# VHH binders against NH(3)-dependent NAD(+) synthetase (nadE), part 3

Target 1, 296 residues: NH(3)-dependent NAD(+) synthetase (nadE), of Coprothermobacter proteolyticus (b5y8q4)
Amino acid sequence: MNTAMEETQRIEQFLRKALVSERKHGYLIGVSGGLDSAVVLKLLVQAVGKENVLGLILPDRDTEKKSTTLARSLLEQEKVPYKVISMTPLLRHLGVYKDMPLFLLPTRGLKESIVRRFYNDYTKKLNKPVFFAQWEEPPTQLPYFYEGIAYYRIKHRVRMATLYYYAEKNDYLLVGCTNLSERLIGFYVKYGDDVCDVAPIAHLYKTEVRQLSEYLSVPEDIRNRPPSPDLIPGITDEYSLGINYETLDQILAGLEEGKTAEDLKQLFPADIVELVINQVKFTQKLEGKPYMLKRA

## First folded at step 17 (VHH; from p1 with D56G)

Design u7
Fold by ESMFold2, fold request of step 21:
Structure u7 (fold): chain B 296 residues (1-296), chain A 124 residues (1-124)
Amino acid sequence: as target 1 above (296 residues)
Amino acid sequence: DVQLVESGGGLVQPGGSLRLSCAASGFTFDEYAVGWFRQAPGKEREFIGAISYSGGSTYYAVSEKGRFTISRDNSKNTLYLQMNSLRPEDTAVYYCAAQEGWYDLEDSSEFRYWGQGTLVTVSS
């Protein structure tokens, strides 16, 4: 990564050029109250002006109140127009909340505890964190395992559909907030948060996005939050991965520099190095397209 | 149940002042932008101004700038409209409205909750 100043200028030019190339006059962004969307919002305002940015806050029943509060505060600070659109009515109508009956638990703390208990049980029975195991057939029957996957993924897809509706309604480009760390290990939902028109931080590791956030003066209470999609109580990015981003990014950067698995195992636990390397290789095979018969 | 209840309307002389209040209940008032509209007999509903969820931003229709001041007190769940230098043309039913966001504030269809209105009559 260049200096923060140079990288910011580079991203700003990219954002301006994309508007010209696509013949659009503004950007639509989902603002989560988390780090990545805050950084992208700051970059958009600098690049194209606050009047050419529209923010959406898309909470559902399980969204932490703090996420919405921080998103509102940031959008007001940046003087960007925005709407809050609850996903709860659609998700309820689809029956999503019945698949994971968290409504039986009276407090968020209890919901988080129970969800983490299931997650820990899955991790033990699958012998790896659930994120890495989701592509495998479990060796024993796991209650709510597939319901949990569907529960998590449908929320991203409903969000994606809503974001594009408003982008098209305003003749705006949809900007995505996926970073390089997420891209390299496939930490996104197919046809969900991986879909956008412009991805201004997709070349930056999570830890580099954090550095940029300091330069851009993203509020400290956003910068200090654990990364989370905030869709399931108690499940943050690092809880799901079983690896913190500092470690993950050092392994990924080492691979970019040409370090071998043996080199990396001198610095990090061998099982974590192998898990990350295998996940990167798996993700490289993903096309993002349907399986299709070749034309004869 | 969600309610917005306007008060403070009545008959006032030209050049006079009124302060309208809007009491909110049944929703989280301090998460909503709130604003005032009015409708004179035979006219379309007209935007007056709005104030953001925190009170940190205000936006006024150009025609009413300077005479009207919008404020809010989140501890009392109340929105206010201070109207000064009133004219007969200000005669209308005044409505408060709430929007979860800060978007297209002059478009009444973007406001989810509405009061029933309070009549202001400016006449000798």
Scores: ipSAE 0.523, ipTM 0.837, lowest interface PAE 2.4, mean pLDDT 89
Fold by OpenDDE, look of step 17:
Structure u7 (fold): chain B 296 residues (1-296), chain A 124 residues (1-124)
Amino acid sequence: as target 1 above (296 residues)
Amino acid sequence: DVQLVESGGGLVQPGGSLRLSCAASGFTFDEYAVGWFRQAPGKEREFIGAISYSGGSTYYAVSEKGRFTISRDNSKNTLYLQMNSLRPEDTAVYYCAAQEGWYDLEDSSEFRYWGQGTLVTVSS
């Protein structure tokens, strides 16, 4: 990566050019209270000015209050107009909350505890973190497994649809906040948070985004939060992955540099290396969907 | 139930001052931007000003001409409107409103919660 300053300038220029090329007048961004959206928001404001940015906070019933608070605070700090649109009514209408009845638990703490219990159970049964088991057929004996998957995916997809509605309504480009680490291992929801017009940090590893966040003076309370998609209570990114982003990014970067699996196994646990490599391969296949026939 | 209750309205002479209050309940007040609107008889509702959830930002309509000041006390769940140098044309029902975001503040349709209003009459 370039220096934080150089990269910031590069991204800003990229954002400005994209706006001109697409003949749009502004950007719409979903702000989650997480690091990635914070970095992107800062970059947008610097690139095109606060008057040309619209933020959306899209919470649902399971959204941590702290996330919304941080998102609001950041948007206010940047003097960016924003709307808060609850996804709860729509998700409720779809029956999403009935399929995964977390609402039966009276406190968030209990929700988190139960979710983690299930997650740990899955991990044991799968003999790998749940995230890395996506290319395999899950055992039919995992309770609420498919419901859980559908549960968190629909949230991203509903958010995506909402974001585009407001982007189009305002004749704005939708900016995405997915980073390179997430992209390479498929740690996103297809046709969800990966869908955007412009992806300004898609080329940066999570660790690079962290560096950039410091340079951009992202609030410390955002920077210090464990990364989380805030999809299911109690599950952070690193919890889901079973490895930290530092390790992940080193492996991914090694692969990018042309290091072999054997090379990487000299530096990192063999099982982790294999998991990551297989996940990357799986993700590549995923990106090739939908399946289509070739012309005869 | 969400409630916004305006108070402090009444009869005042031209050049006088009045302070309106809006007491909020039934929702998380400190997460909402709140603002003031007014509607005179036979006229459309007009935006006066708004204050952000934290009180860190305010926005006023150009028409207020610096005579009105909006403030809030989140510890009391209360919004205030200080009106100075009142004129007969300021006669209206004054409404407080709440918005969870900070967007198109001059558009009344962007505000979710409304009070019932308090009448302010400026007359000699």
Scores: ipSAE 0.884, ipTM 0.951, lowest interface PAE 0.4, mean pLDDT 93
Fold by ESMFold2, look of step 18:
Structure u7 (fold): chain B 296 residues (1-296), chain A 124 residues (1-124)
Amino acid sequence: as target 1 above (296 residues)
Amino acid sequence: DVQLVESGGGLVQPGGSLRLSCAASGFTFDEYAVGWFRQAPGKEREFIGAISYSGGSTYYAVSEKGRFTISRDNSKNTLYLQMNSLRPEDTAVYYCAAQEGWYDLEDSSEFRYWGQGTLVTVSS
């Protein structure tokens, strides 16, 4: 990417142009306490002013307390108005928490231990990290497998619905925080965190977002957090992927530069390279949903 | 159970001062912005000011500049309102209220928890 300064200015102009083009006065952003939303928040404040940004913090029962604390602190530092809206009542009403009865476990540590035990068992039985296997039919019954998928994905969809409600109430655009790494491998939830009106970092790898975060003076305690959707105890991005972002992004950037699988296998383990390349191809084939009949 | 309990109201002469307190219980006080409203007889409830969850930001109604100071002590779960140079038109029931967020602070409907109020009377 350009220098951090040049890229920041480019993104700021993009954000200002989108408001003019759509005849809107501001942006609605979900702030998670994670790196990507922190970077986008900083960019928004610089582009359109703190008065034209509204933050939402959308915790549920399983959200780590630190995530909400960091989100609140950042919004306060940036002097951006914000609301905290718990998703727990909606998710409880839908019955989501009964499908995964983690509430029966008395501590977060125990919840994390049990969740990671299931994740490790899935990885063993599927012979690859759960993220890459989730679209495959498992060779045998896996307890809680589909319940876990539904549990995880519905939370993103409830967040999406809530974000758009508040964006529309304020006549604001919804900004998304998905980065290029996530887009290329499909590390998002369809009709969840992948939908927005404006996506200012969608062209940047995760490691490039980290570079911007330093330039934008994102607090260190946010920058040093392991990336996580923070929707299931114990599961970070890299735990789910089985690959760190540094390795993932180098493979993805190599593909962008035109390197072959053979070129990349000289630099990274062959199984990891194959896994990433196959996932990129698979993600490209997911375009064009829903299926529709051609008009006769 | 969640409670906000105001205290420190009473009768004062014009030009006098009062310090109101609001004791919070039953919720995590240091995660909420808190503020003060008042309601004079026959009038609508009026926003006075608010202070952020950390105490790092304050916001006052334009009409209350310079006479009132809001503070909080998160170690004691207590919100304060220092009122100086009191006038007869400050006579009202004073309420504390809490909002999880920092949004549309003058709109009373954005505040989730409310106290029962403490009467302040400014008169000879």
Scores: ipSAE 0.517, ipTM 0.834, lowest interface PAE 2.3, mean pLDDT 89
Fold by ESMFold2, fold request of step 21:
Structure u7 (fold): chain B 296 residues (1-296), chain A 124 residues (1-124)
Amino acid sequence: as target 1 above (296 residues)
Amino acid sequence: DVQLVESGGGLVQPGGSLRLSCAASGFTFDEYAVGWFRQAPGKEREFIGAISYSGGSTYYAVSEKGRFTISRDNSKNTLYLQMNSLRPEDTAVYYCAAQEGWYDLEDSSEFRYWGQGTLVTVSS
């Protein structure tokens, strides 16, 4: 990455050019109360002006109140117009909340504890963190394994549909907040948070996004939060991955520089290096195309 | 808001009878199939039976056939469970639930609305 100033200028130019090229009037952004959307929001305001940005806060039943509070606070601070659209009625109508009976638990603390017990049990039985295990057939039947996957993924897809509906209503481009770390290991949901019209930080590792957040004066309350999609109680990015972003990004950057698996195993636990390398290779094979017959 | 409220639970002797009620509000009750589930301590939730939106069809779990009768009164937005010949194994929290449709009735995930449950204890 260039200096924070130079990189900011590059991204702002990219955002201005995309808006002109697509003949659109502004950008729609989902603001989660997390770091990546905060950085992208700041970049949008600087690139095209606050009057050409519309924020959307999309909470559901399981969203922490703090996430919505931080998102509102940031949008107000940046003087960006915004709407709050609850996803809860649609998710409830689809029956999503009944697939995971967390509603029987009286406090968020109990919900988080039970969810973490399932994640720990799955990690133990699958010999790897849940994120990496979702791509494999479990060696034994695990309770709620596929239900949990569906529970998590449908929330991203409902968000995606809602975001595009409002983008099209306003003749705006949808900006995405996926970073390079997430792209390289597939830490996104297909047809969910990976879908957008413009992706201004897709070339930056998570730790580089953090560096930009300091330059852009993103509030400390947001910068100090553990990364999380805030869709399942108690589950952060790093909990799901079993790896912190500093370690992940160092491995990924090493691979970009041409370091071998053996080089990286001298610096990091061998099992972690293997998980990351194998996941990067797996993700590279995902072209996003349906399986199709060739024309005869 | 949607509400399902079970009532009629309590302590009953083995061999006795008990009638549970489930009062519904906040949705169009007569467009939903409704049913009963139960959960004994330390066990999975178990389907008991269901009745169609009109009351014209009922479906019971094989293990409960003959002892339990499900009925509904759409004018009162109420679902009922008549339980006869009760046994200690029937001790559980009993839940009513609602589904828009009539399919996969034994699958609890297919029921959209649920009550908080009423405790039935069968003991001497």
Scores: ipSAE 0.006, ipTM 0.087, lowest interface PAE 11.1, mean pLDDT 86

Design u7
Fold by OpenDDE, fold request of step 21:
Parts: structure tokens; sequence; C-alpha cells
Structure u7 (fold): chain B 296 residues (1-296), chain A 124 residues (1-124)
């Protein structure tokens, strides 16, 4: 990666050029209270000015209060106009919450505990982290396994739809906050949070985004939070992945540099290396969807 | 039930001052921007000003800058409107409103919750 300064400038120019190219005047961004959206928001403000940015906070019942608080605080700090739109009514209407009746649990702590228990059970039975296992049929029936997958995916997809509605309503481009680490291993919801007009940090590893966040003076309370999609109570990125981003990014970077699996297995646990490599290959196939015929 | 209840309205002489209050209940007040609108007889509702959820930001209509001050006390779930140098043309029903974001504040349709209003009459 370039220096944080150089990369910032590069991204800003990229953002400005995109607006000109598309003949748009502003950007819409979903702000989650997480690091990625914070970095992107700051880049947008620097690139095009706060008056040309609109933020949306799209919480649902499972969203941590702290997330919305941080999002609101950041938007306020940056003087960016924003709307808060609850996704709960829509998700409720779709019956999503009935399929995973977490609402029957009285406290968030209990919800988190129960969810983690399920994940741990899944991990044991699947003999790999849940993220890597979700793409295959489990060897045994796992309670709420498919419901859980559908549960977090629909949340991203309804948010995506909402974001585009407001982007189009304002004649803005939708900016995405997916990073390279997520893209390479498919740690996103296809047709969900990956869908955008402009992806300003899609070329940066998570660890690089962290570096950039420091340079951009992202609030410490955002930077110090464990990465989380905030879709299911108790589930962080690292919990789902079974590895931290430092390890993941080192493996991914090694692959990019041409290191072999054997080389990487000298540095990292063999099972993890294999999981990551296989996932990268799988993700490449995933990017080829939808399946289509060519013209005869 | 969500409630916004305005108070402090009444009759005041030109040049006088009045402080309106809006008591909020039934929702998380400190997560909402809140503002003031007014509607004079035979006129459309007009924006006066708003204050952010934290009180860190305020926005006023151009026409009202200088005479009116908006503040809030989140510990009391209360919004205030200090009106000075009142004029007969300030005669209106004053409404408190709440918005969860900070967006297009001059558009009344962007506010989700509304009070019943309090009448302010400026007359000699």
Amino acid sequence: as target 1 above (296 residues)
Amino acid sequence: DVQLVESGGGLVQPGGSLRLSCAASGFTFDEYAVGWFRQAPGKEREFIGAISYSGGSTYYAVSEKGRFTISRDNSKNTLYLQMNSLRPEDTAVYYCAAQEGWYDLEDSSEFRYWGQGTLVTVSS
C-alpha cells in the first residue's frame, strides 16, 4: 500500500472523478458505526464536501445501540446530513424474526450467549468455522442453520435496496464499504452489501483500512471496536472466520505475492491456510454469478 | 405512546419575550433532532429552527436568525424556544417536532412526531 496520505489522495481523486463521469453531484453512504463506513465517510467528505454527502443509518432490532450511537456521532462530527430508517418493520413484515425467534429472549446478553452456543456447536459438528461451512450442506441437521443464513443475508439485501432508493431519489451515487479482505474470501452478502456504484476501499485489506483510519483520525471508539457486521447478536467477524484479520490479510497478501500453500503453512496453521485458499477459489466462482448462457 | 406537549404560549406585547417548552415522552428523546414550527392563521406551516440530538448543532430559518434561540435538556426530555423582540407577525400556533436524523429540516414532512401546538399571540 501507498502511504496513508498518498492513498487518501488517490481515493479522493477517484471519488471525484466518478461523480464527474456519472454526472452526479453527491454520494449516499450507509453508516453502520463500524470502521469501514467511518473511513469511507471521511474520505467522501474530504473528496466532495459534506454538503454533497448523505448518510443513512439503517438499524434493525438486532443492531447494537452503540453502533447507531457511533454512527450518529460520526455524522454529527462530520456535519453530514443523515436519516435514520429502521429496517425492523420491513423485516418483521417479511416474517424474518419469526424464523429466528430471538425476541423471545429477554436480554441482549442472553441472545448473544445463545447464538454463540449455536455457533460453537456448528463449528464442532462442521469441523470448521461457520463462515467457511455455510456454502456446503452440513453433514447433519443443524437447528436454524439455513434460517440463520437467510436471516443475516436478507438484512443486507433490504438495506441495499433502501440505500439505492435514496441514492436515486437524490441523484447520488451509492458508495460501498466492502474491503479487499472481505471481497477475496466472500465475506459479504452477494446482492447485498457488495452492491454499489463506487467502492473506494475495495482494493485495501482490512489491515490497510485500519491504517487509513488512523491517518484520517477516525474516532478511537470506532477504531477499537471488534469488527462486526452487527447482523446477529454476539457474532463478530473474527468469531465467524475463526481467525483475525491480521492473520487473514497476511495469508491473502502472501497469496498475492505468489507464495505457495506450502510456504504459508510454514507460517500459519495448515488447516487455516487451506480454508482460506479454498474459500478464495470458491469466491472467485461466486463472482461469476448469475449463471448465464452466451449467445449462440 | 409518543407525545410532544408544547407549553408557554400566551398573549404578549410587541417587543416582549416568551419561552416555549416542549415535553417529550414515549420515545428516546436524546436520539432525535427536535425543532420548532409555526403556523399563522391562513398561512402555511413554517420552519423556525432545529437542534440536533446531542444539542451540538442548531439550524435556524434565515428569517428567524437572531431573535429565536433553540435549546434542549435531554435529562428532562425537553425542548425550548426562546423568543425575543416579538412582533405581531409572530402570532401563530407553535409546534414542536422530532426527527430521528438530521435531514432537510425545513421540510415538515421529514419530522415524524408532532405536538398539538401552543398559541402565541403578539398584540398591543
Scores: ipSAE 0.889, ipTM 0.952, lowest interface PAE 0.4, mean pLDDT 94
Fold by OpenDDE, look of step 18:
Structure u7 (fold): chain B 296 residues (1-296), chain A 124 residues (1-124)
Amino acid sequence: as target 1 above (296 residues)
Amino acid sequence: DVQLVESGGGLVQPGGSLRLSCAASGFTFDEYAVGWFRQAPGKEREFIGAISYSGGSTYYAVSEKGRFTISRDNSKNTLYLQMNSLRPEDTAVYYCAAQEGWYDLEDSSEFRYWGQGTLVTVSS
């Protein structure tokens, strides 16, 4: 990565150029209270001005209150107009919450504990982190496994649809907050949070985004928060991945540099290296969807 | 139940001052931007001003800048409107409203919760 300053300038120019090219006047951004959206928001404001940015906070029943608080605080600090739109009614209408009756649990702590218990059980049975196993058939029936997958995916997709609705209403471009780490391993919901017009940090590893966040003076309470999609209580990114982003990014960067699996296994646990490599390969295949016939 | 209750309205002479209060209950007040609207007889409801959830930001209608001051006390779940140099044209029912975001504040439809209003009459 370039210096934080140089990269910031590069991204800002990129953002400005995109607006001109697309003949749009502003950006819409989903703000989650997480690091990635915070960094992107800061970049947007610097690039095009706060008056040309609209933020949406899209919480649902499972969203941690702290996330919304941080999102609101950040938007307030940046003086960016924003709307808060609950996704709960729509998700409820779809029957999503009936598939995972977490509402029967009285406290968030209990919800988190139970979810983690299930997750741990899955991990044991799958002999790998759930994220890396979600693309294969489980060896045994796992209770609520597919329901859980559907549960968090639909949330991203509903949010995506909502974001585009408001982007189009305002004749804005939708900015995405997916980073390179996520993109390479497919740690996103296809046709969900990956869908955008402009992806200003899609070329940066998560660790690089962290570096950039410091340079951009992203609030510490956001920077110090464990990365989480905040879709299911108790599940953080690193929890789901089974590795931290530092390790992941080092492996990914090594691959980018042309290091072999064997090379990487000298530096990192062999099982982790294999998981990541296989996942990257799998993700590459996913980019070929939908299946289509070639023109005869 | 969500409630916004305005108070402090009444009769005041031109040039006088009045402070309105809006007491909120039934929702997380400190997470909402709150603002004031007014509606005179036979006129459309008009935006006066709003204050962000934290009180860190305020926004006023251009026509009202300088005479009206909006503040809030989150510890008391109360919104205030200080009105100075009142004019007969300020005669209206004044409403407090709440919005969870900070968006298009001059559009009354963007506000979710509303009070019943308090009448302010400016007359000699």
Scores: ipSAE 0.888, ipTM 0.952, lowest interface PAE 0.4, mean pLDDT 94
Fold by ESMFold2, fold request of step 21:
Structure u7 (fold): chain B 296 residues (1-296), chain A 124 residues (1-124)
Amino acid sequence: as target 1 above (296 residues)
Amino acid sequence: DVQLVESGGGLVQPGGSLRLSCAASGFTFDEYAVGWFRQAPGKEREFIGAISYSGGSTYYAVSEKGRFTISRDNSKNTLYLQMNSLRPEDTAVYYCAAQEGWYDLEDSSEFRYWGQGTLVTVSS
């Protein structure tokens, strides 16, 4: 990564050029109260002006109040127009909340505790963190395993559909907030948060996004939050991965630099290096296209 | 169970002042932008101004600059409109409204909750 100043200038120019190239006058952004969307919001405001940015806050029943509060505060600070669109009615209509009856638990603390117990049990039985195991067929006795996967993924897809509707309604480009760390290990949802029109931080590791956030004066309340999609109580990025971003990014950067698995195992636990390398290879094989017959 | 209730309307002389209140209940008032609209007989509903959820930002219709002041007290779940230098043309039913956001504030269709209105008559 260039210096924060140079990289900011590069991204701002990229954002301006995309509007001209696509014949659009503004950007739509989902603002989560997390680090990545805060950084992208700051970049958008500096690149194209606050009047050419529209923010959406898309909470559902399970969204932590702090996420929405921080998102609102940031949008007001940046003087960016925004809407709050609850996803809860649509998710309820689809029946999503019946599949994971968290509403039976009286407090968020209890919801978080129970969810973490299931995750810990899954991790023990799968002998790896749930994120890495979700594409494998588990032994037959993991209750709520597929329901949990569907529960998590549908929320991203409803969010994606909502974002595109409002982007197109306003004739704006949808900006995505996925970073390089997430892209390389597939820490996104197919046809969810992985689709957008413009992806201004997709080339930056999470730790580099954090560096940029300091330069851009992102509020400390946001910068100090554990990364989380905030879709399932108690599950942060690092809890789901079983690896912190500092370690993850050092392994990913080592691979980019040309280090071998053997080189990296001298610096990091062998099992973690294997998990990351195997996941990167798996992600590289993922197709973004349906299976299709060749034309005869 | 959501309510927005305007009060403070009535008859006032030209050049006078009047303060309207809007009491909110049944929703989290301090998460909503709130604003004032008015409608004179035979006219379309007209935007006056709005204030952000925190009170940190205000936005007024260009025609209302300088005479009207919007404020809020989140501890009392109340929105206010201070109207000065009133003219007969200000005669209308005044409505408060709430939007979860800060977007396209002059478009009445973007406001989710509405009061029933309070009549302000400016006449001698």
Scores: ipSAE 0.490, ipTM 0.819, lowest interface PAE 2.7, mean pLDDT 89
Fold by OpenDDE, fold request of step 21:
Structure u7 (fold): chain B 296 residues (1-296), chain A 124 residues (1-124)
Amino acid sequence: as target 1 above (296 residues)
Amino acid sequence: DVQLVESGGGLVQPGGSLRLSCAASGFTFDEYAVGWFRQAPGKEREFIGAISYSGGSTYYAVSEKGRFTISRDNSKNTLYLQMNSLRPEDTAVYYCAAQEGWYDLEDSSEFRYWGQGTLVTVSS
């Protein structure tokens, strides 16, 4: 990565150019209270001005209050107008909450504990972190396994649809907050949070985004928070991945540099290296969807 | 149940001052921007000003800048409107309103919760 300053300038120019080319008036951004959206928000404000940015906070029943608090605080700090749109009514209408009845648990702490218990059980039975295992049929029937997958995916997709509605309503481009680490291993929901008009940090590893966040003076309470999609109580990114982003990014960067699996296994646990490599390959295939026939 | 209850209205002479209060209940007050509107007889409701959830930001209608000051006390779930140098044309029912975001503040339709209003009459 370039210096934080140089990269910031590069991204800002990119953002400005995109608006001109698309003949749009501004940007819409979903702000989650996480690092990625914070970085993107700051970049947008610097690039096009706060008056040309609209933020949306899209919580649902499972959204942690701290997340919305941080999102609101950041938006206020940046003096960006924003709306809060709850997804709960729509998700409820779809029956999402009934399919995974976390509502039977009275406290968030209990919800988190139970979810983690299930994840731990899954990890043991699958013999790999849940994220890497979700793409294959489990060897044994796992309670709420598919329901859980559907549960968090639908939230991303509803969020995406809502974001585009407001983007179109305002004649804005939708900006995405997915980073390179997520993209390479498919740690996003297809037709969900991957869908946007402009992805200003899609070329940066998570660790690079962290560096950029420091340069951009993203609040420490956001920077120090474990990354989480905040869609299922108790589940963080690194919990789902079974590895931290530092390790992941080093492996991914190594691959980018042309290092072999054997080379990487000298530096990192062999099982992790294999998981990541296989996942990258799988993700490449996944990105080929929808499957289509070639014209005869 | 969500409630916004305005108070402090009454009769005041031209040039006088008045402080309105809005007491909120039934929702998380410190997560909402809150603002003031007024409606004079035979006129449309008009925006006066708003204050962000934290009190860190305020926005006033151009016509009201300087005479009116909006503040809030989140510990008391209360919104205030200090009105100075009142004029007969300030006679109206004053409403407090709440919005979860900070968006298009001059549009009354963007506010979710409303009070019943308090009457302010400026007359000699």
Scores: ipSAE 0.889, ipTM 0.952, lowest interface PAE 0.4, mean pLDDT 94

